# Designs tried in a protein design chat: VH-VL binders against RNA-free ribonuclease P. Part 16

Target 1, 238 residues: RNA-free ribonuclease P, of Hyperthermus butylicus (a2bn08)
Amino acid sequence: MAEARLQRLLRVYVLDTSALTDTRLRSLLGSGSLDEAVRRFAELIASVRIAYGVEVYMPPTVYEEARRFLLSNGVTVQSFEALAAWITIKPPTRHEIRIPASIVRDYVEEVRARLARGLRVAEEHVRRAFEAGGLYAAETASREARREKLGAIIRGLRERYREATRHGMLDSVEDLDAVLLALEVRGVLVSNDEGVRRFAEALGVISIDPPKFISVLQGLLRHSKTGGVAREEAHSTS
Short names: E, the ipSAE of ESMFold2; O, the ipSAE of OpenDDE; V2, 0.75 times the mean of E and O plus 0.25 times the DockQ between their complexes.

## First folded at step 3 (VH-VL)

Design p06 (from t02 with heavy chain E57Y G100S Y102D Y103F G104L S105T T107Y; framework fv_traxivitug; at its last look DockQ between E and O 0.01; V2 from the best seeds 0.00; counts 0 for: pae E 16.7 > 2, placed apart)
Fold by OpenDDE, look of step 4:
Structure p06 (fold): chain C 238 residues (1-238), chain A 121 residues (1-121), chain B 107 residues (1-107)
Amino acid sequence: as target 1 above (238 residues)
Amino acid sequence: QVQLVESGGTLVQPGGSLRLSCAASGFTFSSYWMTWVRQAPGKGLEWVANINQDGSYKYYVDSVRGRFTISRDNAKNSLFLQMNSLRPEDTAVYFCARESYDFLTGYFDYWGQGTLVTVSS
Amino acid sequence: QSVLTQPPSVSVAPGKTARITCGGDNIGSYSVHWYQQKPGQAPILVVYYDSDRPSGIPERFSGSNSGNTATLTISRVEAGDEADYYCQVWDSSSDHVFGGGTKVTVL
């Protein structure tokens, strides 16, 4: 049973949105554009599906998010559909999936901590804004200069607030659906989000990042074609 | 305008070595995949090798794997093909080509004039 | 392994339409690119992504791809269109693959 499960894990994958939008995929797939990356990705998935029976899944919520993102960033409908043709869209059975209470508890604790950090960030930026406003009022600064300064402060606030509250945390229902689906189908989750991957791990779901996913699929194909002669991949020590 | 100029093609004996160069200009070289394609006399086009932007990924046609090495110098806008253990069947015009991506799979939008490599005893 | 099959030659009268086919198993699932090569010259991209045309290529050149056959169509053929034409695809298992080429002769 363990061996069969392991074999399934190697052949079943679930993609979150980041699996399709990771900038490193362009390099890995030999593409100069996002559209090209999507097309090459589709071909790769098709190849491994045909050769090895690899299954790739995506929740409808992730599908919609990915579609919106990709189409708004220059990917053609045709390219997207080419990819979608090789991906099984399946919702997780949310009402049947069990999550340990301990995981929920830990998640709530993390949310609370992050909310507190967010508040501190906001307070700090209010203070800075007040100080900056006072200085500009004293220096008879133009309205434009004041506006620019305020804008910069607000941008800084947004960035730091996001970092404090969302970074490294499961923060979307789409990502949650991806994790749940992976759990249900006993697949490997593909994500470049550390928060998502940590959550998956807590549930016993194996996860890999998109570059590793591509490497695995390419490796499968190389093994089938050359009987084990690896294409020279120069490992850039990043 | 985009220009690719190959050099280094010459007559070499079987088992010999040769290094081809391609000088690129008119575009941001480091932003593109680069490719070598060859054409034997009176024959069709054959993809040989390609390399990604920073050289971290290199791919080869099976017949040259282990013998040929593709590389690039982005500072010099140059592409190279080191060919070792040359065989008569490697005789061909070797083209340097820019590999481009719009939406789907890669294509070659610009080609050099080619350089002739002849492997003969 | 994606094998692309092209007819060795196509003859066409001036002003008529030439059709060059590229056959492959389920080639319609791939993006096909086309190149023109005249004797002693480098190849030139004439169609990419099945039907897109690069800047500078006449509208007489068009492409389609469905099922097991991709087609390059050259309408109102001119003497200057006499050349070898190659189809090309990218496959994850085979990388870049070219067809065998088709010699187009203008009668």
Scores: ipSAE 0.000, ipTM 0.472, lowest interface PAE 16.2, mean pLDDT 87
Fold by ESMFold2-Fast, scan of step 3:
Structure p06 (fold): chain C 238 residues (1-238), chain A 121 residues (1-121), chain B 107 residues (1-107)
Amino acid sequence: as target 1 above (238 residues)
Amino acid sequence: QVQLVESGGTLVQPGGSLRLSCAASGFTFSSYWMTWVRQAPGKGLEWVANINQDGSYKYYVDSVRGRFTISRDNAKNSLFLQMNSLRPEDTAVYFCARESYDFLTGYFDYWGQGTLVTVSS
Amino acid sequence: QSVLTQPPSVSVAPGKTARITCGGDNIGSYSVHWYQQKPGQAPILVVYYDSDRPSGIPERFSGSNSGNTATLTISRVEAGDEADYYCQVWDSSSDHVFGGGTKVTVL
């Protein structure tokens, strides 16, 4: 790693919605509840900002989405705002940001390909429903059994359609804003979303997932700051 | 009478390149997706790549992505597979197959006899 | 669908029924196709869309697909049915996926 690159990797981070809605957040921060996890996350971010000048950003669109999710899942307003107090909420300057046309072209091609695959998935399930319906007309199946079969086909359609169209795809304004902001502030994107991270990487933006992000911040406090003090005070009587 | 005939298979050194061809006859070639499927000696079938009617969509198995390029020439009723950075594990009989897709998912209704590619020093 | 599991071999006596399974998570939501391959030959399609047969394939060949298992059934097995059999699905993420193959021996 070059020194300028090291500064970027350690100093500036941008969170997307998945960084704050990750169900592993409770376990990663050693908390019994999501509310506790949010408070510990706030303490962690505050500590690295004070000790090392680490800056954490999120766009307003991500702030609103994360707030809605967390408050609906048992996080108090006070706990969320305590976290947000240590995060710089800033929109990307969308009208000033430049993206190579080649990246836009590739994105459009990917959207087209995925929509075509989604249509194939839908057509396949229409066939399955048609043929299953014929089978149940021939048999003395209960109303409940017929409903269960239809439900299974619909669940299969939803699952496979989502895999075809959404999995690994940048498909929300919130996610796009996080990538654009990371590009603008020359920061590291924190996301567990494959599509978001792929798009970021195409733009030269480094990305890490939430577990790695928390590990990096904890490492900064544990092995950088406290290691130095412990070594200096090796002769301490306590 | 649908017929698919592969050619180009030979012995190649690791890291080398090779181009396979498939000559199609007996059907409207430009109306079908086309596929390459391979089979290592004594092993099972593995899908490699497919290409739509006009070549605007191309898909690859992960292990060959970036190394192999599928292409077609509808005027010559020919399908191609350009293989670069060949590895010993690419050793296989390579089959050309016609992919039937109307309203539903694709299946392979006609296959060529295959061409053997051996990657060894 | 990253993997479809088939038994490596099935032995069947002439005139009896052979059943070759193809296992996969929620495979019942996929269209399963089956191919027969004899030594030194190209595969041929024997069943498509779970249970349909191409022209020229005997009625002894049939298929089913539900839950996590698809099955190719060969009734009144003949010596000429001895071959390797492969299941195949199309998946939006993996494109075409083949099973590992089942060697059917007629003893």
Scores: ipSAE 0.007, ipTM 0.490, lowest interface PAE 10.2, mean pLDDT 85
Fold by ESMFold2, look of step 4:
Structure p06 (fold): chain C 238 residues (1-238), chain A 121 residues (1-121), chain B 107 residues (1-107)
Amino acid sequence: as target 1 above (238 residues)
Amino acid sequence: QVQLVESGGTLVQPGGSLRLSCAASGFTFSSYWMTWVRQAPGKGLEWVANINQDGSYKYYVDSVRGRFTISRDNAKNSLFLQMNSLRPEDTAVYFCARESYDFLTGYFDYWGQGTLVTVSS
Amino acid sequence: QSVLTQPPSVSVAPGKTARITCGGDNIGSYSVHWYQQKPGQAPILVVYYDSDRPSGIPERFSGSNSGNTATLTISRVEAGDEADYYCQVWDSSSDHVFGGGTKVTVL
C-alpha cells in the first residue's frame, strides 16, 4: 500500500508559479532562452503524460500570475499556450477543503511573531541612524553624503523588515491555491518557495523543487525510451 | 532579592523529551522578558530562546526552532522550556536569565545557577 | 552581526591591565554588554551599554566600543578576576549573540 501511494505521488503534480519561473529552467532544459525552455518544458510534460499518464495541475490564479510573468520576460504567447495545453487548470474546491485548526492557530502565531520582529528591525535601524548622525555631521560630511547615508539606512530597514515579516511565509492567494489544490488532488506540490513548501508539508502534502521535478520527468522519459540507460539523443525529444 | 532557580535537568536519550522549569522570586516576574541560555561542557554561552511579558512573543535560536518551546506562567512566577527531539548537541547547562530590554538592546542582569541536561547514547 | 570574535585567552600579571577585545563588523553601532563567568558558576553582568557598570562592579572594569572593536578593560587585575569573559549584543536577525569567550589567566 505504501508502494502504491508512492507511485501515485509520481503521477500527480501541482505547480505553483515558481515551477514555471525558476531561473534555472534554461540550464536544466538545455535552452538558450526562456522561450525555448518553456517549449522544451511543454514537450517534456507532454511526453511524460503520454507515456505514463502523469497529471499536472495548476490553479487559475497561478496560471494568470505565471502567464503575466513569462510573457513579460520574452516568452511568446504561442510557447506559453503550448505549455498550458498540457496542464490541467483547476480551481481548488475551497469550500470543501478542511484545514486543521492547529495549523490556522500556528499561522496566526507566526504572523504575530513576524510583526514583533519587524518592530525590532525598525528599532535597530533607528539606533543605526542615531549613531550615524554623529559620524556624518555637517562638520565632517556634505549634505549629499548625509542624505545618501540616511537613504542607505532606510533601504536596509525596508529590506530587513520584509525579510523579518514576509520572507519564507505563505502570504499570497496564488500560493495558497496551489497548496489547497495539491491537498485536494493528493498530488506533489512543485515549488521553490520555502514558506509555501513548509505550509504544504504541515498539511501532509509532499513537495519538491522545480529542478527535482524536471529531473524526475527527464528520468522517466529516459527510462521509458532506453530501458533506463541514458543516451544523449533521448533528451532532444523531451 | 532577585532569585532564579532552575530544575529538571537530567540524563535523556537522543530523541527524548524533557521539560525545564525556572522559579522566579524577588521581582515582578510579569514585567520582564525571560530567557534561556545554554553552555555545552567546555564551550561558550549560546542564547536559546526568550519570551516577552505575557508570552505573546517567543524567539528561538535556529538550531532549536521547532523542537523547543518556551513558555511562562505568571501566576506561578515560573518559566519553562519544553525540549523535544533532543540531540547529543543539546547537552549543556541551561541557565534561566532575566532579560532587561530597552528600546535598542537587551542584556541579562540576573542568572540562575543552571541545570545540566545530558543527551547521550 | 552573526559572529562576535574574541581572543581565546589573555594572560596578565597581578596589578597590570587586561584588555579583552570583541570584534564585529561595525560593532560600534551596537550596544555591547560583558559578562564574567567563574568556573562552575553562572555568568554575571560586569559592563552594559558599552561602558556602564552594574551596582557592585568595581570601577577597575571599564569598556569602550568604536568602529569594529569593543574592548573590556580590567585595570589593576586581581587574582579574583581570573574567569571567562563574554561580549554580547542584540541583533535583529539573530537576536542575542555572544562572543566565543576569552579566558583571562592571572599569573
Scores: ipSAE 0.000, ipTM 0.411, lowest interface PAE 16.7, mean pLDDT 84
ESMFold2 (binder alone), look of step 4: mean pLDDT 93; pTM 0.947

Design p07 (framework fv_dusigitumab)
Fold by ESMFold2-Fast, scan of step 3:
Structure p07 (fold): chain C 238 residues (1-238), chain A 120 residues (1-120), chain B 111 residues (1-111)
Amino acid sequence: as target 1 above (238 residues)
Amino acid sequence: QVQLVQSGAEVKKPGASVKVSCKASGYTFTGYDINWVRQATGQGLEWMGWMNPNSGDTGYAQKFQGRVTMTRNTSISTAYMELSSLRSEDTAVYYCARDYYGDWSLFDYWGQGTTVTVSS
Amino acid sequence: QSVLTQPPSVSAAPGQKVTISCSGSSSNIGYNYVSWYQQLPGTAPKLLIYDNDKRPSGIPDRFSGSKSGTSATLGITGLQTGDEADYYCGTWDSSLSDYVVFGGGTKLTVL
């Protein structure tokens, strides 16, 4: 049903680390410092939770990763904890979550292929280093020139190995926990990581990027007077 | 002397599977990767994947993932390539080729080729 | 279409010189070694040139290879009728899902 699907998109969200580290966050929530943006984000989430019952989750692994990143980039402990106060921090129930064997098989096959590609990249760069070393021995290049050439080969290896093994893959515990929690709470995953979103969609989990998430929440608030109908009525009935 | 000898021509119906063999001799089979490359009539060379005879590890071209399986039997120095869910577009000559110094683009010895025809 | 671009055909008279180009990008030819393969009619390809400019044992010195930037060139001097064949360049490309890439092939005709 279209109505049930629309309601799901508005009710429950799960954040991965990229939802809190996206470089567009500062622009979308207000110019200035990242610290100010985090405070504005807390206010936005608080407002939609009170007014519309929107639930926002993150796993503890994402909480720790996001905290480390934000604190190292000028966000205060107070600002981060103010945001976290409006988010339900909950681990996925890993031992009870079931994933179709076909998805696990496809994932293992892809990991195997990428590791094999990475090994080939490594072997090729070992060969290049050996050949370059032989050429330098013959032509008496300076020690610094040899060092620079070796450094270039190592940088090339690192770049090509990362592309071969990691690009477009789910490969962190934090990202996996976010997907598993979204599956468990039947929520929408908020992420700008292509590999994370691809894995989530294979499991039937709907995903959106952080700009779309903020747009949806701001859109909800445009339809209310005085900070939300639910809050006004809750206050008057107490 | 190094030789790669492939199995004979096959005619298959759409939807069937084909398994091509490549028997190595004249070198240590487990010391070199085996690659598979195909060529449709009048067309160019298309790389399908590689298989390490020592470990059994494989890597497949994206186009063939889910349809190709590359295996080996070390006791008889033979590599295999199985392609499933055959279509008319799979009509081609299939080659095995030995990998030289871990460079997938550098195939120093090739099998004679196996013609696979897919027709109803 | 092939990732590496070769002319579809080239022709020359016996005794003449011919060159076959192979054009790619920085992620394949620009970064990696190039190999060349000769395919005589009705036969499997044979390694002709490796590591841009090196010949395997048994390949005559009238065959040569070179690389400049993102392009490679196969040179054949003293053309013979027996050189009529298809010629393919090949290299690896880690930026693509497929690691081994070939040129579309060049048919050499000796008039």
Scores: ipSAE 0.009, ipTM 0.436, lowest interface PAE 11.3, mean pLDDT 83

Design p08 (from z01 with heavy chain E101W S104L, light chain M94Q G96Y T97D H98S W99S; framework fv_zagotenemab)
Fold by ESMFold2-Fast, scan of step 3:
Structure p08 (fold): chain C 238 residues (1-238), chain A 120 residues (1-120), chain B 112 residues (1-112)
Amino acid sequence: as target 1 above (238 residues)
Amino acid sequence: EVQLVQSGAEVKKPGESLKISCKGSGYSFTSYWIEWVRQMPGKGLEWMGEIYPGDSDTKYEKNFKGQVTISADKSISTAYLQWSSLKASDTAMYYCARHYWDSLGYFDYWGQGTLVTVSS
Amino acid sequence: EIVLTQSPGTLSLSPGERATLSCRSSQSLVHSSGNTYLHWYQQKPGQAPRLLIYKVSNRFSGIPDRFSGSGSGTDFTLTISRLEPEDFAVYYCQQYDSSPYTFGGGTKVEIK
């Protein structure tokens, strides 16, 4: 039973949006542009599918989110479609998938805590803006200096509010669909999102990050040879 | 594990410049403010200022504004405290600490401190 | 700025005794959210401060249950129910109800 599980873990993967929107994708695939990286990724997935029957899935919600992100960041339609051609786009069977009540309870508890943190973030930035306003109230303060300080406070609020309410939390239908699909096909979830991976782990779904995923696929190809080696061989030359 | 590691002790003369560091590890550096706290020999704790590394937003206690500069480089998870011209009255232990961006105001982890001695 | 006054300055006690440390603020520390941002730190000689209690009464991770905090408005107390040898240190209260952050002057708990 353990060997059957390991066989599936090497052959079935589900991609989360974060696996395709990682800004390091260019570096991970040894390319100079995101468009080139996407094309190399397509070639890699195609090669392991042909050689080893490795299947890569993503739900339609992830497909749409990844498509919007990549196309807005310089990836061509042709490059994205080349990648998508080797990925099985399939929605999870939501009506048949069951989630333990303990996981729902923990999720509700986390939502409550994050809403409270979001309020504190808002209060802190209101205080910062009030203090900055007092400092820049003098007639001699430049209009540009006042606008820059206010802008910095607003940027800080937006970033910290997002961290409080979204980061490390399962908070989108795309993320949920990826986890549910991985559970359904009994595959490995590929994600660099801490909250998504934590939720998957709670459901018994194994997850790996994009660098590990690419490393595994490249490793499979390096071992690819025609014909099985059934006999042990020890060859050495002078 | 969460750690804040500060640069080593410094012995300086009045008028010299100095930059000390505080390096965070084991956590998301951009999710926490870095606080700077001074403790003069035999005295209590004085808050000097803070920086949020994610956007370099800074706040200073009034008496330290213009006396020191606080900065951070998020690419190497390091915050800095800098003097352009040291005075003998700057002799103190300097601590960095982290404070979660939700701003409950408690400093949960502290660096070991950097002793700065400015000879008269 | 809000001034925090700690008393006594020095508390001389023996191991096993109860320690009660006071912190008084120059104005009420009730925040608009209903919370009170008053925290307690412990500092041993030659060491950095360590967080003990946050938001008046919440023990930080790893802090023994002999440490407890209480109070409201302007009057706050840190209690150590039964002093252990490692508890002899300086204790500081700190507020973040309004800028700037301020610390009390400290209470030194020393062996009698």
Scores: ipSAE 0.006, ipTM 0.416, lowest interface PAE 12.9, mean pLDDT 83

Design p09 (from d09 with heavy chain E103L, light chain S99E D100Y; framework fv_denrakibart)
Fold by ESMFold2-Fast, scan of step 3:
Structure p09 (fold): chain C 238 residues (1-238), chain A 120 residues (1-120), chain B 113 residues (1-113)
Amino acid sequence: as target 1 above (238 residues)
Amino acid sequence: EVQLVQSGAEVKKPGESLKISCKGSGYSFTSYWIGWVRQMPGKGLEWMGIIDPSDSYTRYSPSFQGQVTISADKSISTAYLQWSSLKASDTAMYYCARHSDYLGWYFDLWGQGTLVTVSS
Amino acid sequence: DIVMTQSPDSLAVSLGERATINCKSSQSVLYSSNNKDYLAWYQQKPGQPPKLLIYWASTRESGVPDRFSGSGSGTDFTLTISSLQAEDVAVYYCQQYYEYPYTFGQGTKVEIK
């Protein structure tokens, strides 16, 4: 019942790109393909909008990102637009939204920590390159062998640098727009990104992951099928 | 033999999409970055961008950012240059070339070139 | 962007005579920490891809004849062909690899007089 009560109270959702690109989407919707999953997702959102007035939003930046991803992964234009038809595409009013200085401070500290991790990775690989260069000079290795070793070290640096700096509170404008829109419409953010969800929480925005979102919507439809609303109206009429 | 082999010449109309290829052989493909260079008819060389085949990291010249997509499939030692919508001004010879090393980003191995002709 | 300017645009040289091509960068391509000039020279014959001749301003690529030499530092560079042969008729390009975007000179066409 706590879950049913929450489903009745929560009527507004904002989708982050991860809500539409989550690898679990196919299994959660019982579909064999991503295209079929997107079509079933459209049907689910349509059903809860019609039956319960559930509002689903996404910013244009998320719309474009999700469209590019889904179309490149086997989803048809028709299937995607069928989904988008039940979603209100609206940008956040960025110039009117105010953010506490404490959140900006935390973001600055996180960026500094990410840069520091990246610097450590860079320093380690510079050391490795220097040591490898010295060894190859002593052994008179061929120019091609030296290039191959340096190339491997640089690729290791790039890969380790990305891993060290990869996960922050906000990694894209799409993420920021989703959180700002959720704050503006006083909705629940749907995202699979822990950093984005942490940023949303700092702003007082409730967030859930895509599996929980689908579960909530399916639960709403199951509740309606049990005749709860109809039964209550019948009692009120008499 | 250490070589880069590019796909054959293409004749296209404005608005059409195109993807050309560059296959490396005789060396460790993922150990070197691949660059793309444009040469318009009767003109000089223009660097377009680079890709690291080991992780698909790309960097583009500002003049080509958003105009083309560079990609690679390391399982078949092949790099790609792609247009979503061709223009007549894309008519040129396109070369792929291997970067030497990170201390010097000069090109030590070149493909034979792919001639792309875009006309109505 | 670093702009690379070559001079002359074309030159005609008799067989066996010296050919000199200049290349100027709008900014220094000398990296003080390793004392290297990030400058390369390429040769392109009609209907062929470019071929690397010189890198680090003065280091000759393996297989390139001794008659080709590179010199200069900072912003002013020279490619010299000490004794022009018929096979050297080509367009020559300088390239900086000091910073992105990498840039080439406009090319110098070498012809037989």
Scores: ipSAE 0.000, ipTM 0.392, lowest interface PAE 17.0, mean pLDDT 83

Design p10 (from d09 with heavy chain H99L S100Y D101E Y102F E103L G104S W105G L109Y; framework fv_denrakibart)
Fold by ESMFold2-Fast, scan of step 3:
Structure p10 (fold): chain C 238 residues (1-238), chain A 120 residues (1-120), chain B 113 residues (1-113)
Amino acid sequence: as target 1 above (238 residues)
Amino acid sequence: EVQLVQSGAEVKKPGESLKISCKGSGYSFTSYWIGWVRQMPGKGLEWMGIIDPSDSYTRYSPSFQGQVTISADKSISTAYLQWSSLKASDTAMYYCARLYEFLSGYFDYWGQGTLVTVSS
Amino acid sequence: DIVMTQSPDSLAVSLGERATINCKSSQSVLYSSNNKDYLAWYQQKPGQPPKLLIYWASTRESGVPDRFSGSGSGTDFTLTISSLQAEDVAVYYCQQYYSDPYTFGQGTKVEIK
């Protein structure tokens, strides 16, 4: 790996929404509830910030989305704000960030291809519904059986349409802000979303998933010799 | 990576039933159709039929309609090709392959093939 | 049914020389609304499954060497190997996917002269 990229793994991180909503969070932090996991996560981030100068960022858009999700899933306001207190909430400077036109062109082309694929999925399922309807009209099939067949076709359409148009795609402002902020602060993006991570990698931004992020932070505090490099940097800066 | 893994070679007698399998991995199994292609010893390729694993909707080549049954179990990402009563003329290599376009198309990934030998 | 006919049935080409395989469909596989030819080319080596080389008559599949190219439209199609390598010894098949049933050509065997 490039030395500059390796150094970023020790100092600066940017969280997207999935970093705070990952269902593995409770397990990784050794807790029985999401609320307790959020409190332990706050303690972990606080500890590495104080001891090693590790900075953790998130955009306001991610902050608001994570807050809504966590509070709706049993996390108290106090626990969430305790976590947020150790995270720097900062929007990306969108008007100053530059992205190569080739990346934008590729993104537009992927969107167009996915929309065309979604239309084909829709057309195919219309054909299947028409064919199924003709068969059932010829029989003395019950109303319930006919409704079940139609329901199955509709469920298949929804799943295939979702896969064709949305799966693995960067499709939210919150996710875009996280990538742009990571690019701006030259940090490591923390995300378990394939589309977000693919877009980040195209821009040269290193990404890791939430389990790896927690592992790195715990390693800094427990057994990691890489903590020596981060500590020396922190002492040099302070 | 995308892979289609087929069941092993079969040696059968005329009149016996047989069901061979094709397991997909490395992609969304229900998002692509699976086709079956026959290749008789020393001969070319013949399309048999295709199945949409999302609802088990099938389309057959007229030459194979009523001769074989194509099915799929999406819970284990596996498609099947089945004969109720084998004939010596069914001796062939059978390939499964993924269909790229949802309505009609070409086959972008192929299984390794299942050799079926039917002899007295 | 659309019948696909390849020519020649077999050909021998020296290493480094051009190999040309023709495929003719009994009716047009060009769809006027999208101006696409519903034709693919596959390579099959002994003991191996077919491998996709070309789709939409001229689009090369990812990972396929640039010496392979497809051309033609409507009813007459050509697969060209610009500089034959030893690893290219195989049987090549064209396939139409314009209408059901999907049909393949009879195959063209390419070998070193």
Scores: ipSAE 0.000, ipTM 0.398, lowest interface PAE 17.9, mean pLDDT 83

